VHH binders against p49116. Designs and how they scored, part 70

Target 1, 238 residues: p49116
Amino acid sequence: EGPLLSDTHVTFKLTMPSPMPEYLNVHYICESASRLLFLSMHWARSIPAFQALGQDCNTSLVRACWNELFTLGLAQCAQVMSLSTILAAIVNHLQNSIQEDKLSGDRIKQVMEHIWKLQEFCNSMAKLDIDGYEYAYLKAIVLFSPDHPGLTSTSQIEKFQEKAQMELQDYVQKTYSEDTYRLARILVRLPALRLMSSNITEELFFTGLIGNVSIDSIIPYILKMETAEYNGQITGAS

## First folded at step 4 (VHH)

Design p73 (framework vhh_brivekimig_d4)
Fold by ESMFold2-Fast, scan of step 4:
Structure p73 (fold): chain B 238 residues (1-238), chain A 123 residues (1-123)
Amino acid sequence: as target 1 above (238 residues)
Amino acid sequence: EVQLVESGGGVVQPGGSLRLSCAASGFTFSSYGMSWVRQAPGKGPEWVSSISGSGSDTLYADSVKGRFTISRDNSKNTLYLQMNSLRPEDTALYYCTKGPSLSEILRYFGDYSSQGTLVTVSS
């Protein structure tokens, strides 16, 4: 069979809203995060193996893993996004915000721990100097996870995940031949993604939600959107 | 060049029905999803419903699910919102927007360029 991912799936280019304001606000952060989320969903939808699983399975997989894909995207696009500046602005907002009046001490601790875990994850990926091919295959391993509750077609999903793992191994062995343990160091980073709460990610990056609409509710719609609509969202074309 | 003109608002009794229309011009209507957003007096804006460019996919806010139906006629460049079983809390200015922008669905910042159409449900 051909490869799981093509060169087009390795390309992952985020176009940021312009200009970046002097003082970051909820609008800029949410727009930036929305573009990354949209790019991540469009990336997943474009994979032939993903399409082959069918619409119901596609929706279930993305609902289960969107936070992991989003976090990998944050790490991959950290420099383009000036993510450290965004996180510093979020921390500053939390420290100075009257909105904290409605949060328990445990919730504040959870939010701050989430930010710390996110910073550590992104820093670890930067130190490992993860390249575009490695990010593409890590995203594929996360996407084709057969172990989420309620999934159907788990044997086919597992087959695609194993194919992603094999192709990543082949790439790393050829490209980083002198670093015998590089693959192990990369793969050990993945479990941390599942420790990060999708609810806290929503609060940090998607504040100002209109009505009672969650990312979970929007996913089926995003996955069905036409290519022109997708391109308009990820480039910010009006 | 993009122009959106809402109509169909009015005053109705609780339990009544209204159909809103949005006439679109200045862009290729069938290539873009469309949304309805409302703003009640003294409250922030609330996303109501979205429809894909082809009309095959729709999404609704929990507050209106089962009562409202979004639809479109691409041959007439017109978006519709059929509102049934209206409640006093549905009283708002209703706006249509170009695209089911994820940004518009996930957040609403600032004013829409159109004037909207007023829906008043008397208690």
Scores: ipSAE 0.011, ipTM 0.301, lowest interface PAE 9.3, mean pLDDT 81

Design p74 (framework vhh_brivekimig_d4)
Fold by ESMFold2-Fast, scan of step 4:
Structure p74 (fold): chain B 238 residues (1-238), chain A 123 residues (1-123)
Amino acid sequence: as target 1 above (238 residues)
Amino acid sequence: EVQLVESGGGVVQPGGSLRLSCAASGFTFSSYGMSWVRQAPGKGPEWVSSISGSGSDTLYADSVKGRFTISRDNSKNTLYLQMNSLRPEDTALYYCAKGPSLSEILRYLGDYSSQGTLVTVSS
């Protein structure tokens, strides 16, 4: 039985839109987030175990976990994206909207709490200095979650999740042999991903003021895209 | 420069049919998936349907499944949407979009949108 992930699955290279605008705007943020989302979907599709589950199961898994995968991707690519700058700009806009009474206080509170949770998560991962192998396995653990409602093949999904956990343990123990508590510190971060609202993630990064096209509605098509189409989306090439 | 030009919209009675066309230029049409997106008056954009570059895979929103058919002619760089059993709720401005990328789909709305083609379903 071969490993769940190979070295090729560790490569996760986000290509940002260029040049960066003088002032951050919804289009730049949405394009950056879209590239990360497509990169995350393409990463999942490249896993032989994922392919083996079949199209219907693949679609159900990604629909259930896209927000968790996306959030892990934000943490992994935080420096490349200048995520702290993006979040600071959103916070500044929200504060100005409060001063002008343009948004309800309750909605602003919900969005601010989401941004706080996202910053806390990204900071935790940065402090732990999570490497590319660890991110790959954490994404695999999230992807192969057998506990989402409506899933078929849950026994096989659970076996792949367990395999991801075992391979992560093996990697961490060999690579960070002096840090006996590292694996535990990493794993206790994962439950926080389930508390992140996919609705607020869509509003912040994908729909903004210009649209409301659901990620859920598009996922099945993204997973069926041919390689040339994927490359075009993740790089913005035409 | 990617250019998309929609046509085929019009006024039709409930239960009627229309066929929309999208003429594409500025990119290798057969290498990219294509989508139809609509925007009803006073509402945000709604994804309707997508087709792969080769045409072998299609997807539909639940609201249109069984009534609409997406197709393409790569030799003519043209995307189509055959709309049957039209309902008043299908009244919208229809846009075609390159790929299923959220940013590409959203880019064809507002300042980045093509003109679209208007479909009105009324008695």
Scores: ipSAE 0.011, ipTM 0.330, lowest interface PAE 9.4, mean pLDDT 82

Design p75 (framework vhh_7n9e_1)
Fold by ESMFold2-Fast, scan of step 4:
Structure p75 (fold): chain B 238 residues (1-238), chain A 123 residues (1-123)
Amino acid sequence: as target 1 above (238 residues)
Amino acid sequence: DVQLVESGGGLVQAGGSLRLSCAASGFTFSSYGMYWGRQAPGKGREWVSGISGSGSDTAYASSVKGRFTISRDNAKNTLYLQMNNLKPEDTALYYCTKGPSLSEILRYLGQYWGQGTQVTVSS
């Protein structure tokens, strides 16, 4: 049929919380991350192919890939978020924490390693100068992943992923015709997303907003929100 | 939900030994430091020992150092306390606790950065 994604699905605009604090704090970081998460889920839900899979499949797919979608969103919105500043503040705070409680050192080292992997991913995407169309298709490839355990409708999911891959290929070949290896360079970045812990992402970015509730547990409720409620969450206008 | 279940206590004579166990569930055990504490009758809680998530680092209260050994089996989600050369002063209810989560550590990020400082010059 028609293309998997329309121009409306390429548009991905993060609205930062206001007022901005003089100094970074966990509340501001978590509010910013929450807006990105809601924007990412609203983006996924707006795709007709995603809607066609049905509620149960939609929930399973997003539960399996929210960390990959969120990380791609962090890379895409890194400048808008001042992500490097946020990560630097977290690193400085964690280094001071190590000095005072050596028994937390193992956990802090795991988190520092995660931050390094995240920064390397974002730097790689920036150096490749990934554009809005490429990000949209990379998110679609991640979303329509048929290889997560427990999924139903696997053949249809695989067909949508293949369609996303083909449309990305067509776009890259037309837009970057002189760079025959660009698509390969982009695609080899994706496996790194699965090496990053969703638990560490959750603690880094969502601690102040979600408390003890996991992202995984709230996903079904977020996906059922009315469009106006999504818009309220991503702009803070509700 | 985080659950911690202690076992292994009992009555022993001075100079005897006991091994305590703490079965943990509801969290990624290997990612958190674990601690043993105790509370004697009529006294407040006292920290006894701690161990890092990997098991590489341990710490002990001076009152038990050299007599108690903390260890963990991350494959079994179990924390242990080997108590040797027990003294009447060690009589207490022993409990295990999970160390602070990353979220608890990060809760203080805003406090570390502070509220800033205002300088106002009036004429």
Scores: ipSAE 0.013, ipTM 0.312, lowest interface PAE 8.6, mean pLDDT 79

Design p76 (framework vhh_ozoralizumab_d1)
Fold by ESMFold2-Fast, scan of step 4:
Structure p76 (fold): chain B 238 residues (1-238), chain A 123 residues (1-123)
Amino acid sequence: as target 1 above (238 residues)
Amino acid sequence: EVQLVESGGGLVQPGGSLRLSCAASGFTFSSYGMYWVRQAPGKGLEWVSEISGSGSDTKYPDSVKGRFTISRDNAKNTLYLQMNSLRPEDTAVYYCTKGPSLSEILRYLGQYRGQGTLVTVSS
């Protein structure tokens, strides 16, 4: 069989809303996040192996892993998004809310822990200097995860995950031949993605745009989007 | 839709006790701190008690400390206020309120309040 990913799957370019407001607001954050989510879903649907699994399996996979894909996208696009500035603004809002007794201590703790985990993850990826090929294969590894409850075709999904792992290994071995432990350093970062709550990600990044509709409910719609409609979402045109 | 329904109010003699309940729906109850606030006739809102989402931390103003106990049952999505040694000045409409979410803070949305339950301390 041919390779799981082609060079076209390495390209991952986020187009940010313009202009950036003087003060960050919910609309700008949610629009930026939705563009990244749509870009991530479009990336997934462009993979022939993903398409071969069929619509029902595709929907179930993305529902199970969208938070992991989104978080990898945040790390990959952190500079383009000015993610550190967005997170700092959110932290500042939370600390002001603590002093005004506007938010429960337990909720603040949950959100702060999520932000700290996200910052740690993005910092670790930056320190490792993860390249575009490595991000593409890491996204493929989390996308083709056979261990989520309720999945069908788990043997085929596992086969594609193993193919992603093998192609990543081959790439790293050829490109970073002098760093024998690089692959191990990269792979041990992945379990952290499952410790981050998708509910908190939704609240931080999507509530202003999506309202009361969950990402879970929107995923089938995103995966069925026409190319022109999808391009309108990621570029903000038409 | 967020819904808060208070109950358990009524007429009670000074020194008596009442237990208020608040049935919550439309949100993940255990993820939010909850409050009891009251409004006496012709007066503003007064904070009465606060409980964390897990139930581990509670807070009270000096006016009710030692007399009132806030608790919650996250399995039943229910908030409680046990009121002992009631005084005439405790006469008020008591409201259950949900703490704001992060999205509500970012949007500058207000707190949710229920319909209230009347407590009258008679002589």
Scores: ipSAE 0.011, ipTM 0.293, lowest interface PAE 9.0, mean pLDDT 82

Design p77 (framework vhh_brivekimig_d4)
Fold by ESMFold2-Fast, scan of step 4:
Structure p77 (fold): chain B 238 residues (1-238), chain A 123 residues (1-123)
Amino acid sequence: as target 1 above (238 residues)
Amino acid sequence: EVQLVESGGGVVQPGGSLRLSCAASGFTFSSYGMSWVRQAPGKGPEWVSSISGSGSDTLYADSVKGRFTISRDNSKNTLYLQMNSLRPEDTALYYCTKSPSLSEILRYLGQYSSQGTLVTVSS
């Protein structure tokens, strides 16, 4: 009963750390990424259908898809983050490192390939001019993925994914009625998200940030954090 | 206005124990998560442990799991870290921080950090 997402789930406002440093540094990049990750988890947690699946299922879903949600968030918030500037700085640093240490070349090549895939994804979303409703439904489609290993209640998860797909279709057909192929162009972009390594995302945006705990290991505790703890960092009061 | 005062550090032999305390003031303590962060000589800051505002959820770095226990007493506005089976690599200046952000915990040491409390584990 009722829609899967409400207008409150369309609003996705990232508050960047201030002030912007004169030169980009690890602290600024990590804080920016941390805020986006927390915003993404808070967004997922606010969905009634997600809440209805229960804590264990919620944890399993977000652990499986955090990198896809984070990457969609990077694309959606690319302008606010000046993501192109961040990625250009990282690329320049890596190219200089290749010249100095050829023995690390294979790892640097993997990281460079990941950055190129990320840039291509963000560029494709920008060219399609994806709106806030479309981003919300794309995030819901990846969140309610029934095909991750180890999931329980897969039939219920699949029903929520199908509901997200149906509501996205209805929205696109009503809002962009003259573009009969828009939905197809949007949906064919999603498989690329699963080709992006969560380990490389951690290296680029969360280097050293979580100490000896990976993001997928810390997710259960972030999802259980009290609402007051989220409001200061996620909704932008800091 | 926000004040955090760490105590309980000292010199201890390998295998020994210490209990650190962090006295908090200037904010509604129970409404915020708290963390312990350490900085070893010549190294950057390392996150050690975190606890939710209610105390229901805790996290630990892999290096301290099974040896350290984080806890809090919201009626006393105090955070604790019980450290058992101490190793030379635990030697560091220990800080408590008020922050819901993992980034703030690990890289900024929180805007509410104090001087810390020194833990030295020597043979």
Scores: ipSAE 0.005, ipTM 0.225, lowest interface PAE 9.9, mean pLDDT 80

Design p78 (framework vhh_brivekimig_d4)
Fold by OpenDDE, second read of step 5:
Structure p78 (fold): chain B 238 residues (1-238), chain A 123 residues (1-123)
Amino acid sequence: as target 1 above (238 residues)
Amino acid sequence: EVQLVESGGGVVQPGGSLRLSCAASGFTFSSYGMSWVRQAPGKGPEWVSSISGSGSDTLYADSVKGRFTISRDNSKNTLYLQMNSLRPEDTALYYCTKGPSLAEILRYLGQYSSQGTLVTVSS
């Protein structure tokens, strides 16, 4: 069969909320994160192989890897998002909570470590100067992970992951022929994604406005929403 | 200005039914998907259901599938939620939101533009 990904899957353009506030507030952060999440999910949905797995399997895959996809998206869109500024703002908000004695010491530590891991991961990806093709293939590798519990069609998922890996390898060989170990350097970053807590990510980026929003619960809806409706919502058309 | 006004909440016994309504104004209602979100005491908001602008597509949280039905009347700019076989865990403040994006839901709810309608399921 044809390639897993096409050039159309390389495009990953995040549109930030406008206008940017003078001080990053929780609303802006949540809005930005939500847009990235939807962009990531709809990117996955645009892959023919993903569609071929069926709705139930698709939902299960995304539920399993949304945090990893989201994190890769953060890394890829770090400049556009001013991610360092966003993270700093989040830390500031947390500091306020700390001062008010709303969080346990252990929880504070966990959250701060998570923020650090996010920042370090994104910095490491920036240092590697990962391009759009590489990000696309990395996202595909993460998406088509057969090792999550409860998945159906694991054989097909594995095949798609292998295909993603092969295509990435071919791309890197072709594009970065002088860097023999680039593929390995890129792939060894993936384990860091698995160590990140989806719960903490959810708390940092999605709960600040009105409380806990279960990303897991809304993933089926995100995957089924019409792109036109989504675009309309992003543009602020009323 | 976008305005959403929820109604129809009340106290019901387990197994009972309620129908919520949401009157919308300030935007072209038929052009947007709409959603129901609920928030139980001491818990964060939970997505319940969504419906496309045309009404042709409906989606439900697993927790309410088979029990709740979302619908809309675009001629009346009204969103509905029929809730059957209600359970104590369905007790929450229910909000209507302009959808379908999570961002829009969070933004709207975060602005406290709606008071919601209270549903209490208790014996």
Scores: ipSAE 0.024, ipTM 0.434, lowest interface PAE 4.2, mean pLDDT 87
Fold by ESMFold2-Fast, scan of step 4:
Structure p78 (fold): chain B 238 residues (1-238), chain A 123 residues (1-123)
Amino acid sequence: as target 1 above (238 residues)
Amino acid sequence: EVQLVESGGGVVQPGGSLRLSCAASGFTFSSYGMSWVRQAPGKGPEWVSSISGSGSDTLYADSVKGRFTISRDNSKNTLYLQMNSLRPEDTALYYCTKGPSLAEILRYLGQYSSQGTLVTVSS
């Protein structure tokens, strides 16, 4: 069989809402995050190995790992998103909420700790200068995680994860031949993704979907959506 | 506060026509783009068409180009979809959404309080 990923899977281009507002608002942040989430899920859906697992397994895998895929996407697209500016705006809003006694101090501390962990993760990836091939394989390793509760076909998922790990190793050894420890430095970053709360990610980036809507509830719909959906959208209020 | 009520669906023969309406309330209708989204039985949601707040710009899915026309009447807070040359594959529940943004479309998919309007094209 051929490689797990093709050059098509290395391409990961986020199209941001335009224009960027002078002052960041919930709508802009939620739209940007929704586009990244959509791109991430459609990236996963494009992988032949992923398709081969079947619809039920695909839905279960993405429900289990969407936060890890999303966080890797935030790191990969940090410059395109002006992520540091988005996080600064969120922090500023939270500081105002503390002063106005609108949220508990414990909750705000929990959210701020999440933001700090996210910033640290993105900064670590930037310092390592992770390239597009490395990001593609890291996302594949995360996607094909056999250890989530409730999964079926775990032996096949594990084989795909091992294939992703082998192909990443081959790529890094060939491309960064003088850096013997690069693969280890990259792989040790992955456990941090499991410490990121999906509930807090939803509150920070998907505020416009809060209420009766959760990311878990919309995942099956995104996976079935026509791939050109977001490309067909026009500017509101134009 | 935002409320959208779809109407105008029905049963038609292939080649027939229908006009769908969406009555909007709870927001400044003319300030927002609007979209039509459909979901066929056993399939995922499909974006159909979008229109800008002023009505000057429209966009269509490839599957409906040349057959469907989106329009709006801002004085009546109403969105329309004129559907011509209907095909069996156009059979779906049709929903209107506030804004042409992905976030608004995804919110609609999770919030099914809107009943939509059923279009059935049968031979």
Scores: ipSAE 0.325, ipTM 0.675, lowest interface PAE 2.6, mean pLDDT 85

Design p79 (framework vhh_brivekimig_d4)
Fold by ESMFold2-Fast, scan of step 4:
Structure p79 (fold): chain B 238 residues (1-238), chain A 123 residues (1-123)
Amino acid sequence: as target 1 above (238 residues)
Amino acid sequence: EVQLVESGGGVVQPGGSLRLSCAASGFTFSSYYMSWVRQAPGKGPEWVSSISGSGSDTLYADSVKGRFTISRDNSKNTLYLQMNSLRPEDTALYYCTKGPSLSEILRYLGQYSSQGTLVTVSS
């Protein structure tokens, strides 16, 4: 009956494409986002409890929560990605599109509201100074969500989520013993992830890729990659 | 460096069958996942199926599961797609691609300039 996560699951290192262009373009943004998506899915696959649920359940869980995992990854890797710079570039492009009437005003408003919600989420996580262990457990809580429609093994998924919650509590209580309300402040951030549209995430970060293949179609494919191929994606090595 | 040549497309009535082939060269075929991707006129590519290097693992899009079967012959560096119970919505140019990665699928669709093989299902 070991811990749900090991120290290896705390390591979450995003390797950015280089060189960074002088002006951000869709190819750079999509490659950066793809690397984060692959890193996130590889992270999930490395968890023994996740593997134990079986391939069909693994696919269903990740299809249901990929946007939440991706958003947590954006918050965790915000500095490495220069996420604020990426979002500013997207906002500038959208403002120009409003002026030129290239997109409907209502759609642009929805996308802008999504960007503001994302910035607020990332800012709240930064202010809380969420550490690597806390991010790992938050991702595990999101991954082992038993409440998505169509799931099998929901009882076992719920047990893994409860185990993640308990281990997070033990970690926070031991590491931040002086801050009795820290766990509550962290956990109340999670519901905001469910309110973020996966469709808008695709539009913002996967424009160059999502126009070719949907994330739903790609998820089973990514989950079946060999470990060496996953490592090649996150390091950029052939 | 990588060369992929698709064949086997044609015109078939709904409920019919076709077998597509992809001849690969320029890389160690048996070491890579291979995929089939299709593109309907005026639309972006849609992933169809993938197979591991050894052939032991296969994946299918929900739209083709139970109807299509992916296979490979590593001694011939050839990838196959057996398509049964074809539907009008299966009408597309079919491409084979190297690798399991999202970026690698996109890269090969853009770089190798393959003609693909046209599958038309009409009634």
Scores: ipSAE 0.012, ipTM 0.213, lowest interface PAE 8.9, mean pLDDT 81

Design p8 (framework vhh_brivekimig_d4)
Fold by ESMFold2-Fast, scan of step 4:
Formats: structure tokens, sequence, C-alpha cells
Structure p8 (fold): chain B 238 residues (1-238), chain A 123 residues (1-123)
């Protein structure tokens, strides 16, 4: 039985929209976030173990964990995205919404608390200097979560999660042999992902004119895209 | 240089049908996701439908599912929207928009560089 992930699953390259506008707007933020979301789903669908679970299970797993995958992606790609600048622009937009009486104080408080949790998570990952292999296995651990409500095939999902955990342990122990507790420090960060609201993530990063199309409703379509079509669209190969 | 020219709009009674066309020029049409976006009088833009470069991936807004059909002909650089069972609330300027990547598929508002075609549903 081979490894859960190959070197191709460690590669996670986000291509940002260009040029970056002088003033960040909803268009640029949504496009950047959409690229990361698509990359995250394409990453998941490329895993043989994921494919083996079948289409219905695949859709259910991604619907349950897309926010966790997306947040891990935000942390991994924080520098290339200039995430701190994006979050500052979102905060500015929220402050303008208060001035115009567009949002309640309670809602603004919820959104600001979500932004603070996101910043804390990304800062903790940066301080630990999480590498590409560690990110790949953390994403696999959250993807193969057997404990989401409504899932079928939970025993098989649990086996793949255990395999992800074991391979992460092997990697960390061999690569960071001098840091006995590194794995524990990394794993203790994962529960925070479950506390972040997918609805608030959707509002922050996918708001614009998408209000009548939810992330949940488009996941099955993204998962069904042809790999050749995806590559042609991304590379442009001209 | 890039141009999108919509046509096929008009006045139709409730329950009627119209077929919109968008003629694309100045770029490689077959490389892009294409979308239909509409803007009703006094309202913001609303995403209607999107189609991948090959036509294999198609998405619809809930408000038009089962009534509208998006399609494309890459040999003619043309995008289509077949609109059936039209309702007064479908009254809007309809725009076609291009997306450089599949990521823009989920945005609802993409780069719109055209004048649109007016659809009016009234008795």
Amino acid sequence: as target 1 above (238 residues)
Amino acid sequence: EVQLVESGGGVVQPGGSLRLSCAASGFTFSDYYMSWVRQAPGKGPEWVSSISSSGSTILYADSVKGRFTISRDNSKNTLYLQMNSLRPEDTALYYCAKSLTPYSLIRGYMDVSSQGTLVTVSS
C-alpha cells in the first residue's frame, strides 16, 4: 500500500489576479478567494484515496470541510495573497457599512471576531513555520474527517485520516527530529478551524453579486471539472 | 480591441421565450469561461448563468433553473442564452461577461465590457 499523498499533492501554487489594484475592491478579493477555493478543491479531488470513496462521499466531505481547507489555504498562501492587506480592506469596508447603517452592531462584532480568529490562526502557523508537506497532511486530516453529521462510509474515511496522521508523524519526526513536541504543537491548532463559521467566511471573501449562489451549491460542479480543462484554463498554454 | 456584442432582446409577454446571443471578438473565445449577468432597473447586477470553455461545466442561478439554458459555439465565438417561461421579474439589461479562469465562475459579477441587450417582459 503506497503513501496517502505523493509529491504532486504537496505542490500548492496559488496564481493571483494581475495587476493588483491600487485600492483593494470586492472584485479582486473575491477573485483571489475563488482561485484559492478552486485550487483547494482540485487538490482534494486529485488524491487517489479521495477518489476511491466515490462521488457522493466526495461531495459530502468537501461540503463539510471546505471552510477548514480554505482557511488552511489562506494561512499557507498568506504572503502571496498579502492576506493582511486584504483583511485590512475588509475591515475598512465594514467600518463604512456602520457609517451607512447597513449592518447591525451584533453582526459587525461577529465578523470582527471571525477576522481576529483568522489572524490568530495564520500567525500561529507562521510562527511554527509550517512547511508544504505539513500543510498537505493537515489538509488531508481535515478532508478525511469521519465526524461530520450525515456522512456515510465513516470507517473508510477514518482509516484515511489515521493514515494521514501517521504519515505526518513520520515526516515531522524525520525532518524536525530535534523538536520532540512539534507534531503536538501543529495538531493542537486544528480545533480552531472548526470554530470558524463557513457563513462568515463566505460573506467576507465571496460577497459581491454572488448572494443567490452559495459555495455549498457549486462544490459538486467544481469537483466534476475535467483535469485537462482545468489545466488549459489556468495555464492558457498559448 | 476586446468586444462583446449582445443581441436578441425585445419585448415579450409573460410565459414567452427569447434567445440571446453574444458575439465575441478580440480574444480567444474558446479559452474563457463565459457568463450571463443581468441588471434590472434600479437594481444591482445579478449573475444568471456560467459555462466553461468546453461547455462541460454549466451553472445557473436558482431564480432561472429549469427555465434558462446557456450554451456556446466556439467555432462561431458566440454565447447563447435560451430563456423560456419568462416572468416580469426577468426584465433587465442582459450582459455577457468573460472570465480568464474557472475561479471567476463563482463570483456572479465578472468583467463586463459591453452595452447589453434589453429584455422586457410585460403584457
Scores: ipSAE 0.013, ipTM 0.397, lowest interface PAE 7.3, mean pLDDT 82

